VHH binders against Uncharacterized protein AF_1994. Designs and how they scored, part 21

Target 1, 207 residues: Uncharacterized protein AF_1994, of Archaeoglobus fulgidus (o28285)
Amino acid sequence: SVTVGHTTVYYTNVPDAKAEVLAGYLQEEFGFTSDTDILLSMSGNEYEVRIPSSYSSPSEVEESFKVYFALLASRVSEEVFFGSPVKLVLVTHQNDELFAVKNQYSFEKAGRVFVYFKGVDREQAFNLANYLESLVGENYDWDVIFEQSEGVYHVVPFVGINDASELTPEMENSYQSMATELEDVLGGDVVVHLVNFEGYEVAAFEG
Key: E = the ipSAE of ESMFold2; O = the ipSAE of OpenDDE; V2 = 0.75 times the mean of E and O plus 0.25 times the DockQ between their complexes.

## First folded at step 12 (VHH; framework vhh_8fcz_2)

Design y1 (from x4 with Y105F; at its last look DockQ between E and O 0.72; V2 from the best seeds 0.00; counts 0 for: pae E 2.1 > 2)
Fold by ESMFold2, look of step 12:
Structure y1 (fold): chain B 207 residues (1-207), chain A 118 residues (1-118)
Amino acid sequence: as target 1 above (207 residues)
Amino acid sequence: QVQLVESGGGLVQPGGSLRLSCAASGRQFSYWHMNWVRQPPGKGLEWVSGISSSGGSTTYADSVEGRFTIIRDNDKKMVYLQMTSLKTEDTAVYYCARTWGSKTFDYEGQGTQVTVSS
């Protein structure tokens, strides 16, 4: 096993160095202050990471946490395992499975703007990240999903409103302008989808 | 990296009001259900109130229902506890905490002292 801070990774069929990187990554990500045991294994071509929690049943796991966990799977795949398939499993302290996700996206960033992308090239994801950072600055945490479907670019920023009733005219104008500008930046048709932190769409803007 | 800093406590008379603040950091905050917990003098921690990540769902301990209001601002990474009709029994150190399970709270701050006395 390897330990970084309060995070100890117990691993099978995985090199020591990767287990240590995972331990450091999860310690930084979760900021554990109590000793926490992570199980890491490799079966076939997929890494499995089992992360304990104090949840007692699947129904207790909040939707927003599931959204976060899914994004984390993509970051772990990219940053720890160089894009390899990853399954993150949320478990009880008795190692009973509560929720599991596999990585769905590649990952790029500019400052603290994180772009999770699929079906687009990395240069486009980088251009999107830089564009968004230019709008909000280097110290703004922003998670954005970016994918292409049916010839259309879909840009999906997570936003701090719960539903459409909180959408102001200023926000509408700003995101409409963003959708229009992104068609030039990305070189194609764009839809910007605002989602809340539980993963529900609250508005969409066509370029 | 996640950090939680509580403030806004003080000395107040019974029937008075206070607003507690919790400043958070880290991108995880907006995905996290947040809570206020308190520790009365000489007693263990007790849960006070919780709020969903979106702010659309709030819950309260029976002892504070109708007197306390929890709110959050995800853009500013803030959680607040608006307390009214304070009683001497509300005297405690108040902490904000993340949800990591229904019965386990993860808190890192030093808390903020609320003292209700005449």
Scores: ipSAE 0.485, ipTM 0.749, lowest interface PAE 2.1, mean pLDDT 89
Fold by OpenDDE, look of step 12:
Structure y1 (fold): chain B 207 residues (1-207), chain A 118 residues (1-118)
Amino acid sequence: as target 1 above (207 residues)
Amino acid sequence: QVQLVESGGGLVQPGGSLRLSCAASGRQFSYWHMNWVRQPPGKGLEWVSGISSSGGSTTYADSVEGRFTIIRDNDKKMVYLQMTSLKTEDTAVYYCARTWGSKTFDYEGQGTQVTVSS
């Protein structure tokens, strides 16, 4: 086992260095203030990371956490395991499975703008991240999903609104401008999909 | 880095108002369900109010319903508790607390003292 802060990673058939990096990463990510045991193993070419939770049943797991956990899987894959497949498993303190997710996206970041992408080039993801950072600043945390389908770029920022009625005219203009500007940045048709932190689309803007 | 820092506590008379603030750090703040909890003198920790990650849902303990309002600003990573019609029994150390789940808190700040006294 290896311990960083309050995070102890128990692992088998995984290099010590990987376990240590994971321990530090999760300690920083979750900010554990009490001893927390993480289980790290490999199944084939996939790393499995079991993370304990205060949830007592699968039905208690909020949709927002599931979204967060899914994005975390992609980040862990890229930043801890250098792009290797990862399965994150949320478990009870008794090691009962609550929720599991595999990394779905590659990960690119500019400042604190994180772009989770698939079906597009990393260069495009990088360009998107940089563009977004230029808009919001280097200190603004923003998760964005980036995909391409049938020649259209889909940019999906997670936003703190739950209904289209919450959009002010200023916000609408901003996101519309974003969609238009991104067409120049990305060199193709763009649709910006505003999604809340539970994963529901609340509005869309075409470039 | 995850951190919660409460402020805004103080001494007020019954019927008065206070606004507590919780400054959060952590990139994933917007995904957190946040709560206010309090510990009255000589008593255990009790839940006061909760707000969903998006702020679309709020809940309150019966003892504070109609008097307290929880608000969050994800852009500023802030959680607030507007307290009105304060009572002596509201005297406590107030904490903002993160939850992954509805029943337990997995991160709390240092707290801020609220004293309601004539």
Scores: ipSAE 0.551, ipTM 0.794, lowest interface PAE 0.8, mean pLDDT 93
ESMFold2 (binder alone), look of step 12: mean pLDDT 81; pTM 0.827

Design y2 (at its last look DockQ between E and O 0.68; V2 from the best seeds 0.53)
Fold by OpenDDE, look of step 12:
Structure y2 (fold): chain B 207 residues (1-207), chain A 119 residues (1-119)
Amino acid sequence: as target 1 above (207 residues)
Amino acid sequence: QVQLVESGGGLVQPGGSLRLSCAASGRQFSYWHMNWVRQPPGKGLEWVSGISSSGGSTTYADSVEGRFTIIRDNDKKMVYLQMTSLKTEDTAVYYCARTGWGSKTYDYEGQGTQVTVSS
């Protein structure tokens, strides 16, 4: 086992260095203040990371957490395991599975703008991240999913609105401009999908 | 690193109002269900109010329903508790707390802010 802060990673058939990096990563991510035991193992070419929680049943797990957890899987894959497949498993203190998710995206960042992408080049993801950072600054936390389908770039920023009626004219103009500007940045058709932190689409803007 | 810092407490008369603030640190704030809890003198922690990650859903303890309002600003990483019609029994140290990792209802607490309701 290896311990960083309050995070202890128990592992088998995994290099010590990987376990240590994971321990540090999760300690920083979750900010554990009490001893927390993480289980790290390999299943084929996939790393399985079991993370305990105080939830008692799957139905207690919030949708926003599931979204977060899914994005975390991608970040863990990229930043801890250098792109290797990862399965994050949320478990009870008795090691019963509550929620599991695999990494679905590659990960790129600019400042605190995190772009989770698939079906697009990392260069494009980088361009997107930089563009977004230029808009919101270096201190703005922003998670964005970035995909391409049938020649159209889909940019999916997570936002703190739950209904289109919450959009002000200023916001609408901003996101419309974003969609238009991104077409120049990315060199193709762009649709911006506003999604809330529970994963529901609220609005869309075509470039 | 997750940090929570409460402020805005004070001494008020019954029927008065206070607005508490909680400043949070951590990139993942927008995904957190946040809560206010309080610890009355000589008592354990009591859940007061909760707000969903997006702020679209709020919940309150029966004892504060209709008097307290929880609000959050994800851009500023702030959580607020507007308290009105304060009662002596509202006297407590108030904490903001994140839901559901180390604890079923909350897992992270700051140092708290003292609210005293007294004539």
Scores: ipSAE 0.401, ipTM 0.714, lowest interface PAE 1.2, mean pLDDT 92
Fold by ESMFold2, look of step 12:
Structure y2 (fold): chain B 207 residues (1-207), chain A 119 residues (1-119)
Amino acid sequence: as target 1 above (207 residues)
Amino acid sequence: QVQLVESGGGLVQPGGSLRLSCAASGRQFSYWHMNWVRQPPGKGLEWVSGISSSGGSTTYADSVEGRFTIIRDNDKKMVYLQMTSLKTEDTAVYYCARTGWGSKTYDYEGQGTQVTVSS
C-alpha cells in the first residue's frame, strides 16, 4: 500500500507509481482529515477505485454528489490513468457498493476552468477552456461539459442557481453574449445550456 | 485544499441574536450538502441544521426550528447560521460540516466558533 497524508491506497495489478499518484490526487481532492483506505485494482483495461464514505444506503447519496462523482471519474481517468477507463465506486465502511460511475468524458483545463468533453476534439476543448478563463480569470472554479451532436456544439456550464426564476437580466445578457461569441470561437452553431449542481437544465441560449 | 473556517460567535444575552459564518474553499463546495453541528459544554456533538447544495432545501433540529435560519452563498463559498431568540441551551461550540468521509458521520476541520448565551 502507499500513503499520502490521510489517504492510503491498497492496490493490485497497478504500478506503485500510479497508486501513489492516485493517493495524492484523492488526498488533495477530498482533503481527508481522518485515515481513509482506498482500494485500487485493474481488471482487463479498466481501473476500479473504491472510495469509502459514511453513507449507509444508496438512497442517502444526494444527486449533486452523484454529479460531482461522475465528473471526478473523468478527471481521475485523465489525470491519474492517462485517459484509461475508470470506474469509481462509492462504498460503505464495510466495502458495500452504494453508487458507481464510469468516466464519460475527456478532460481539458485552463486555470481553474475545467472542460469535460465528448464528441469534439481536444483542440476545441482547449479553445473553449481558454475563452472561458479569459472571461472569469485563472482563479475561478468552473465545471463545463462540452459536446457536439448533429452539427451543434453544446456548452453546458454548471451554475449556482436552481431554476430559471433565479436568472437575472444581467445573467441572461452575459450568457447570450457568450453563446454568440462561442459560435466564432468554435466555428459552428452553439447552444449554451445552464445546468444546476443537481444536473438539471435551468436555461438555454442559442448563439 | 479543502478548508472550513467558522466565525461570528460570542457572548450574548438570552433573547439575543448572532450570525455565524463558515468560509469554505475548494471547487467541490457547490456540490456539498452543508450542516451546522454543535457541541454543548460536556456533551457530544449535536446536529443543528442542514442545507442542500443548491440552497433550495433546509432542515432544522426541533430545538432550533423557527429560531435559526441556514443560508448559503455558492458564489462566495459561504454558509451562514442566523440565530435569533437565543436560549442558554444554545451555548456550544458550533461547527460547519459536510457529510463525513472515512470514519466520520460529519466532516468538520475547523476549531469551531463559541456561542455563549448567559445573563
Scores: ipSAE 0.561, ipTM 0.776, lowest interface PAE 1.7, mean pLDDT 90
ESMFold2 (binder alone), look of step 12: mean pLDDT 81; pTM 0.832

Design y3 (at its last look DockQ between E and O 0.69; V2 from the best seeds 0.00; counts 0 for: pae E 2.1 > 2)
Fold by ESMFold2, look of step 12:
Structure y3 (fold): chain B 207 residues (1-207), chain A 119 residues (1-119)
Amino acid sequence: as target 1 above (207 residues)
Amino acid sequence: QVQLVESGGGLVQPGGSLRLSCAASGRQFSYWHMNWVRQPPGKGLEWVSGISSSGGSTTYADSVEGRFTIIRDNDKKMVYLQMTSLKTEDTAVYYCARTSWGSKTYDYEGQGTQVTVSS
């Protein structure tokens, strides 16, 4: 096993160095203050990471945490396992499964703008990340999903409003302008979908 | 790593008001339910209030319901506790904490801010 801070990784069929990187990554990511035992294994090129919690049933796991956990799976895949398939499993103290996700996206960034992408190439994801960083600056945390389907780019920024009733005219104008500008940046049709942190869409803007 | 820094505590008379602030760091803040907990002198931690990641769902301990309001601002990474009708029993160090793994897990906390309600 390997320990970084309060995070101990017990592992099988995984190189020592990868277990150590995972331990450091999860300690940094979660900031555990109580000793936490992580189980790491690999089977058929998929890494499985089991993370214990005090939740006692699946219904206790909040939607926003599930959204976060899904994004985390993509970051762990890229940052710890060089893009290899990853399954993150939230478990009870008895190691019973509560919630599981597999990495769904590739990951690119500019500053602290994180772009989780699928169906587009990495250069386009990097161009999007750079554009967004130019708008908000290098120190703004921003998670954005980026996909293409049926010839349309879908840009999905997470935003700090709960529903459409909180959308101001200033926000509408800003995101409409963004949607229009992104058509030039990406070279095609764009829809910008604003989502809240529970993963619900609150508005959409066509470029 | 998320860091949590509480402020806004102070000395106030019974019936008074205070607004506590919690400044957070880290992108994960906006995805977490957040809580205020407190430690009265010579006692263990007591849960005070919680707020969902979106801010749309709030909960309160019976002892503070109707007097305290929890609010968050995810863009600014802030959590607030608006306290009114303060009582001497509200005297405590107040901590902002994430609920990591259920109702008992306040393992990640800030440094706290002192609230003293006294004549």
Scores: ipSAE 0.497, ipTM 0.761, lowest interface PAE 2.1, mean pLDDT 88
Fold by OpenDDE, look of step 12:
Structure y3 (fold): chain B 207 residues (1-207), chain A 119 residues (1-119)
Amino acid sequence: as target 1 above (207 residues)
Amino acid sequence: QVQLVESGGGLVQPGGSLRLSCAASGRQFSYWHMNWVRQPPGKGLEWVSGISSSGGSTTYADSVEGRFTIIRDNDKKMVYLQMTSLKTEDTAVYYCARTSWGSKTYDYEGQGTQVTVSS
């Protein structure tokens, strides 16, 4: 086992260095204030990381956490395991599975803008991240999903609105402009999908 | 790194209003369920209100329902508590607190802000 802060990673058939990096990563990510035991193992070429929770049943797991957890899986894959497949498993204190997710995206960032991308080149993801950073500044935390389907780029920023009625004219103009500008940045058709932090689409803007 | 800093407390008369603010730090703030809790003099911590990550869901203790309103701004990483029709029994140190994932407890608390309701 390896311990960083309050995070102890118990691992089998995994290099010590990776376990240590994971321990540090999760300690920083979750900010554990009490001793927390993480289980790290490999199944085939996939790393499985079991993270304990005080949830009693799967139905108690919040949708926002599921979204967060899913994105975390991608980040852990990239930043801890160098792109290797990762399965994050939320478990009870008795090690019963509550929620599991695999890394779905590659991960690129510019400042505090994090782009989770699939089906697009890392260069495009980087361009998107940089563009977004230039818009919102270096101090704005932003998670964005970036995909391509049927020749259309789908840019999915997570936003703090729950209904389209919450969009001000200024916001609408901003996101519309974003969609238009991104078509030049990415060199293709773009749709911007505003999604709340529970994973529900609120609005969409076509370039 | 998670930090929470409360402000906006003060002395008010019964029936008065106050607006508390909580400034949060941490990249994952937008995913956190946030709460206001309070500690009356000589009493333990009491849950007051909660708000979901997106702000789409709010909950209140029975004692404050209809009088208090919790709001959040994820862009500014702020949580607010608008208090109206204040009562003497609302006197307490108020804290904003993050709900720990699945624990229904609060992992992080700031220094709090004093609210005193007195004639």
Scores: ipSAE 0.314, ipTM 0.668, lowest interface PAE 1.5, mean pLDDT 92
ESMFold2 (binder alone), look of step 12: mean pLDDT 80; pTM 0.820

Design y4 (from x4 with T99H; at its last look DockQ between E and O 0.71; V2 from the best seeds 0.70)
Fold by OpenDDE, look of step 12:
Structure y4 (fold): chain B 207 residues (1-207), chain A 118 residues (1-118)
Amino acid sequence: as target 1 above (207 residues)
Amino acid sequence: QVQLVESGGGLVQPGGSLRLSCAASGRQFSYWHMNWVRQPPGKGLEWVSGISSSGGSTTYADSVEGRFTIIRDNDKKMVYLQMTSLKTEDTAVYYCARHWGSKTYDYEGQGTQVTVSS
């Protein structure tokens, strides 16, 4: 095992260095203030990371947390395991599975804007991240999914609204402008999909 | 490093008001359902109020319903608890904590003392 802060990673068939990096990463990510045991293993080419929680049953796990956890899987893959497949498993303190997810996206960031991308070049993801950072500043946390389908770029920022009626005219104008500007940035048709933190689309803007 | 820091507690008379604040860190804040919980003297931790990640839904314990209001600002990564019509039985250390609809929580801060006394 290896311990960083309050995070102890128990691992099998994984290099010590990887376990240590994971321990540090999760310590930083979750800010554990009490001893927390992480289980790291490898099955085939996939790393499995079991993370304990205070949830008692799968039904208690909020949809927004599931979204977060899914995004975390992609970040862990990229930042800890250099793009290797990762399965994150949320478990009870008794090691009962609550929720599991595999990494789905590659990950790029600019400042605190994190772009999770699939089907697009990392360069484009980088360009998107930089553009978004330029809009919101260097200290704004923002998760954005970035995909391409049938020649159209789909930019999916997570936002704190649950209904289109919550959009102010200013917000609408901003996101419409974003869609238009991104067409120049990305060199193609763009649709911006506003998605809430539970993963439901609230509104869409075409460039 | 994820942290939760409560503030705003103090000594007030019955019927008074206080506004508690919880400053959060970490990118995942916006995904967290947040709660206020409290620990009265000599008693266990009890749930007070909860708010969804987006702030669109709020819930309250029966004992504080109509008197307390929970709100959050995800841009500032803050959670607040506006307390009105305070009672002596509201005396407790108040914590902000992550977990929706449960008596156990993964994360909580150091707490802030609220004392309601004549």
Scores: ipSAE 0.776, ipTM 0.890, lowest interface PAE 0.5, mean pLDDT 93
Fold by ESMFold2, look of step 13:
Structure y4 (fold): chain B 207 residues (1-207), chain A 118 residues (1-118)
Amino acid sequence: as target 1 above (207 residues)
Amino acid sequence: QVQLVESGGGLVQPGGSLRLSCAASGRQFSYWHMNWVRQPPGKGLEWVSGISSSGGSTTYADSVEGRFTIIRDNDKKMVYLQMTSLKTEDTAVYYCARHWGSKTYDYEGQGTQVTVSS
């Protein structure tokens, strides 16, 4: 096993160096202050990472945490395992499975703008990340999903409002302008979908 | 990197008020349910209050319900604990913590001291 801070990774069929990188990554990501034992294994081409928690049943796991966990799977795949398939499993202290996700996206960033993308090329994801960073600056945390469906680019920023009643005219104007500008940046039709941190769409803006 | 920093504690008379602040860093904050916990002198940690990631659901320990209010501001990455009608038994170090299961938590930083004394 390897330990970084409060994070210890026990591993099978995985090189020591990757286990150590994972331990450091999860210690940084979660900021564990209690000793936490992570199980890491590889079967076939997929890494499995089991993260213990004090949840006792699947229904206790908050929807917003599930959204976060799904994005984390994509980041772990790219940043720890060089894009390899990853399954993250939230477990009880008895190692009972509560919630599991596999990485769904590739990942690019500019500053602290993180773009999780699928069905588009990495250059386009990088262009999107740079555009968004130019709007908010290099120190703004922003998670954005980016994918293409039926000839339309879908740009999905996570936002700090929970439903449509919280939209202000200022927000509407800003996101409408963004949707219009992104058609030039990405070279095609764009819809910007605002989602809350539980993953529910709040509004959409056609470029 | 995630970081939680508590502030706003101090010395106050019984019946007084304080507002505690928790400044968070990192993109994780807006996804997390958050808690305040406290450690009274010579005692273990006890849970005080919790708030959902959206701020729409709040919970309180029986001993503080009606006197304390938990609030969050996701744009500023802040959690607050508004404390009123303070009692000597509220004396403790207060910590801001991530929710990590039912009435369980994980926290960082040194906390902020609240002392209620005549």
Scores: ipSAE 0.718, ipTM 0.858, lowest interface PAE 1.1, mean pLDDT 91
ESMFold2, look of step 12: ipSAE 0.678; ipTM 0.845
ESMFold2 (binder alone), look of step 12: mean pLDDT 81; pTM 0.826
ESMFold2 (binder alone), look of step 13: mean pLDDT 80; pTM 0.828
OpenDDE, look of step 13: ipSAE 0.680; ipTM 0.844

Design y5 (from x4 with K103G T104S; at its last look DockQ between E and O 0.82; V2 from the best seeds 0.65)
Fold by OpenDDE, look of step 12:
Structure y5 (fold): chain B 207 residues (1-207), chain A 118 residues (1-118)
Amino acid sequence: as target 1 above (207 residues)
Amino acid sequence: QVQLVESGGGLVQPGGSLRLSCAASGRQFSYWHMNWVRQPPGKGLEWVSGISSSGGSTTYADSVEGRFTIIRDNDKKMVYLQMTSLKTEDTAVYYCARTWGSGSYDYEGQGTQVTVSS
């Protein structure tokens, strides 16, 4: 086992260095203030990371947490395991599975703008991240999914609104401008999909 | 490193008002349901109020319903507790805490003291 802060990673068939990096990463990510045991193992070419929680049943796990956990899987894959497949498993303190997710996206970042991308080039993801950072600054946390389908770039920022009625004219203009500007940045048709933190689309803007 | 820092506590008379603040760190803030909990003198931790990740849903303990209001600002990574019509029994150390399961809290800060006394 290896311990960083309050995070102890118990691992089998995994290099010590990777376990240590994972321990540090999760300690930083979750900010555990009490001793927390993480289980790390390999299943084929996939790393499995079991993370304990105080949830008692799967139905208690909030949708927003599931979204977070899914994005975390992609980040862990890229930043801890250098792009290797990862399965994150949320478990009870008794090691019963509550929620599991595999990494779905590759990951790029600019400042604190994180772009989770699939079906697009890393360079494009990087360009998107940089563009977004230029809009919001280097210290603004923003998760964005970036995909391409049928020649259209889909940019999906997670936002703190739950209904289109919450959009002000200023916000609408900003996101519309974003969609238009991104067409120049990305060199193709763009649709910006505003999604809340539970993963539901609130609005869409076409470039 | 994720941190929660509470502030805004103080001494007030019954019927008075206070506004507590919780400054949070971490990119995941917007995904977490947040809570205020309190520990009265000589008593255990009790839940006070909760707010969903988006702020669209709020809940309150019966003892504070109608008097307290929880709000959050995800852009500023802040959680607030507006307390009105304070009672002596509201005296406690108040903490903000992340939800980590139904009725459970993963993280608590150092707390802020609220004292309601004549």
Scores: ipSAE 0.542, ipTM 0.789, lowest interface PAE 0.7, mean pLDDT 92
Fold by ESMFold2, look of step 12:
Structure y5 (fold): chain B 207 residues (1-207), chain A 118 residues (1-118)
Amino acid sequence: as target 1 above (207 residues)
Amino acid sequence: QVQLVESGGGLVQPGGSLRLSCAASGRQFSYWHMNWVRQPPGKGLEWVSGISSSGGSTTYADSVEGRFTIIRDNDKKMVYLQMTSLKTEDTAVYYCARTWGSGSYDYEGQGTQVTVSS
């Protein structure tokens, strides 16, 4: 096993170096202050990472945490396992499964703007990340999903409002302008979909 | 990594008011349900109030309902506890914490001392 801070990774069929990187990554990500034992294994092509928690049943796991956990799976896949398939499993202290996700996206970033992308080129994901960083600065945390379907780019930023009633005219103008500008940046038709941290769409803006 | 820093505590007389602040860091904050918990002198942790990640749902312990208000600002990564009609029984160190299971709360800050005394 390997330990970084309070995070210990016990692993099978995985190189020592990857287990150590995972331990450091999860220690930084969760900020564990109590000793936490992570189980890491590989079966076929897929890495499985089991993360203990004090939840006692699946129904106790918050919807927003499930959204976060799904995005984390993509970051772990890209940053720890170089894009390999990853399954993250939230478990009880007795190792009973509560919730599991597999990585769905590739991952790119500029500053602290994180772009989770599928069906688009990495260069376009990087262009999107840089554009967004230019708007908010290098120290702004922003998670954004980016994909293309039916010839349209879909840009899906996570935002701190719950529904359309919280939109101001200034916000509407800003996101409409973003949708329009992104058509030049990305070279195609764009829709910007605002989603809350539970993953529900609250507004959309066509470029 | 999320770091949580509490402030705004102090000495206040019964019936008074205080506003506690919790400054967070890290992108994870916006996805987490957040709580205020407190530790009265010589006692264990007590849950005080909780707020959903979006801020749309708030909950309160019976002992503080109607007197305390929890608020969050995800853009600034802040959680607040507006306290009014303070009682001697509210004397405690107050911590900001994420939910991490049934009745389980992760906190890492030093807390902020609230003392209610005449």
Scores: ipSAE 0.656, ipTM 0.840, lowest interface PAE 1.2, mean pLDDT 91
ESMFold2 (binder alone), look of step 12: mean pLDDT 81; pTM 0.820

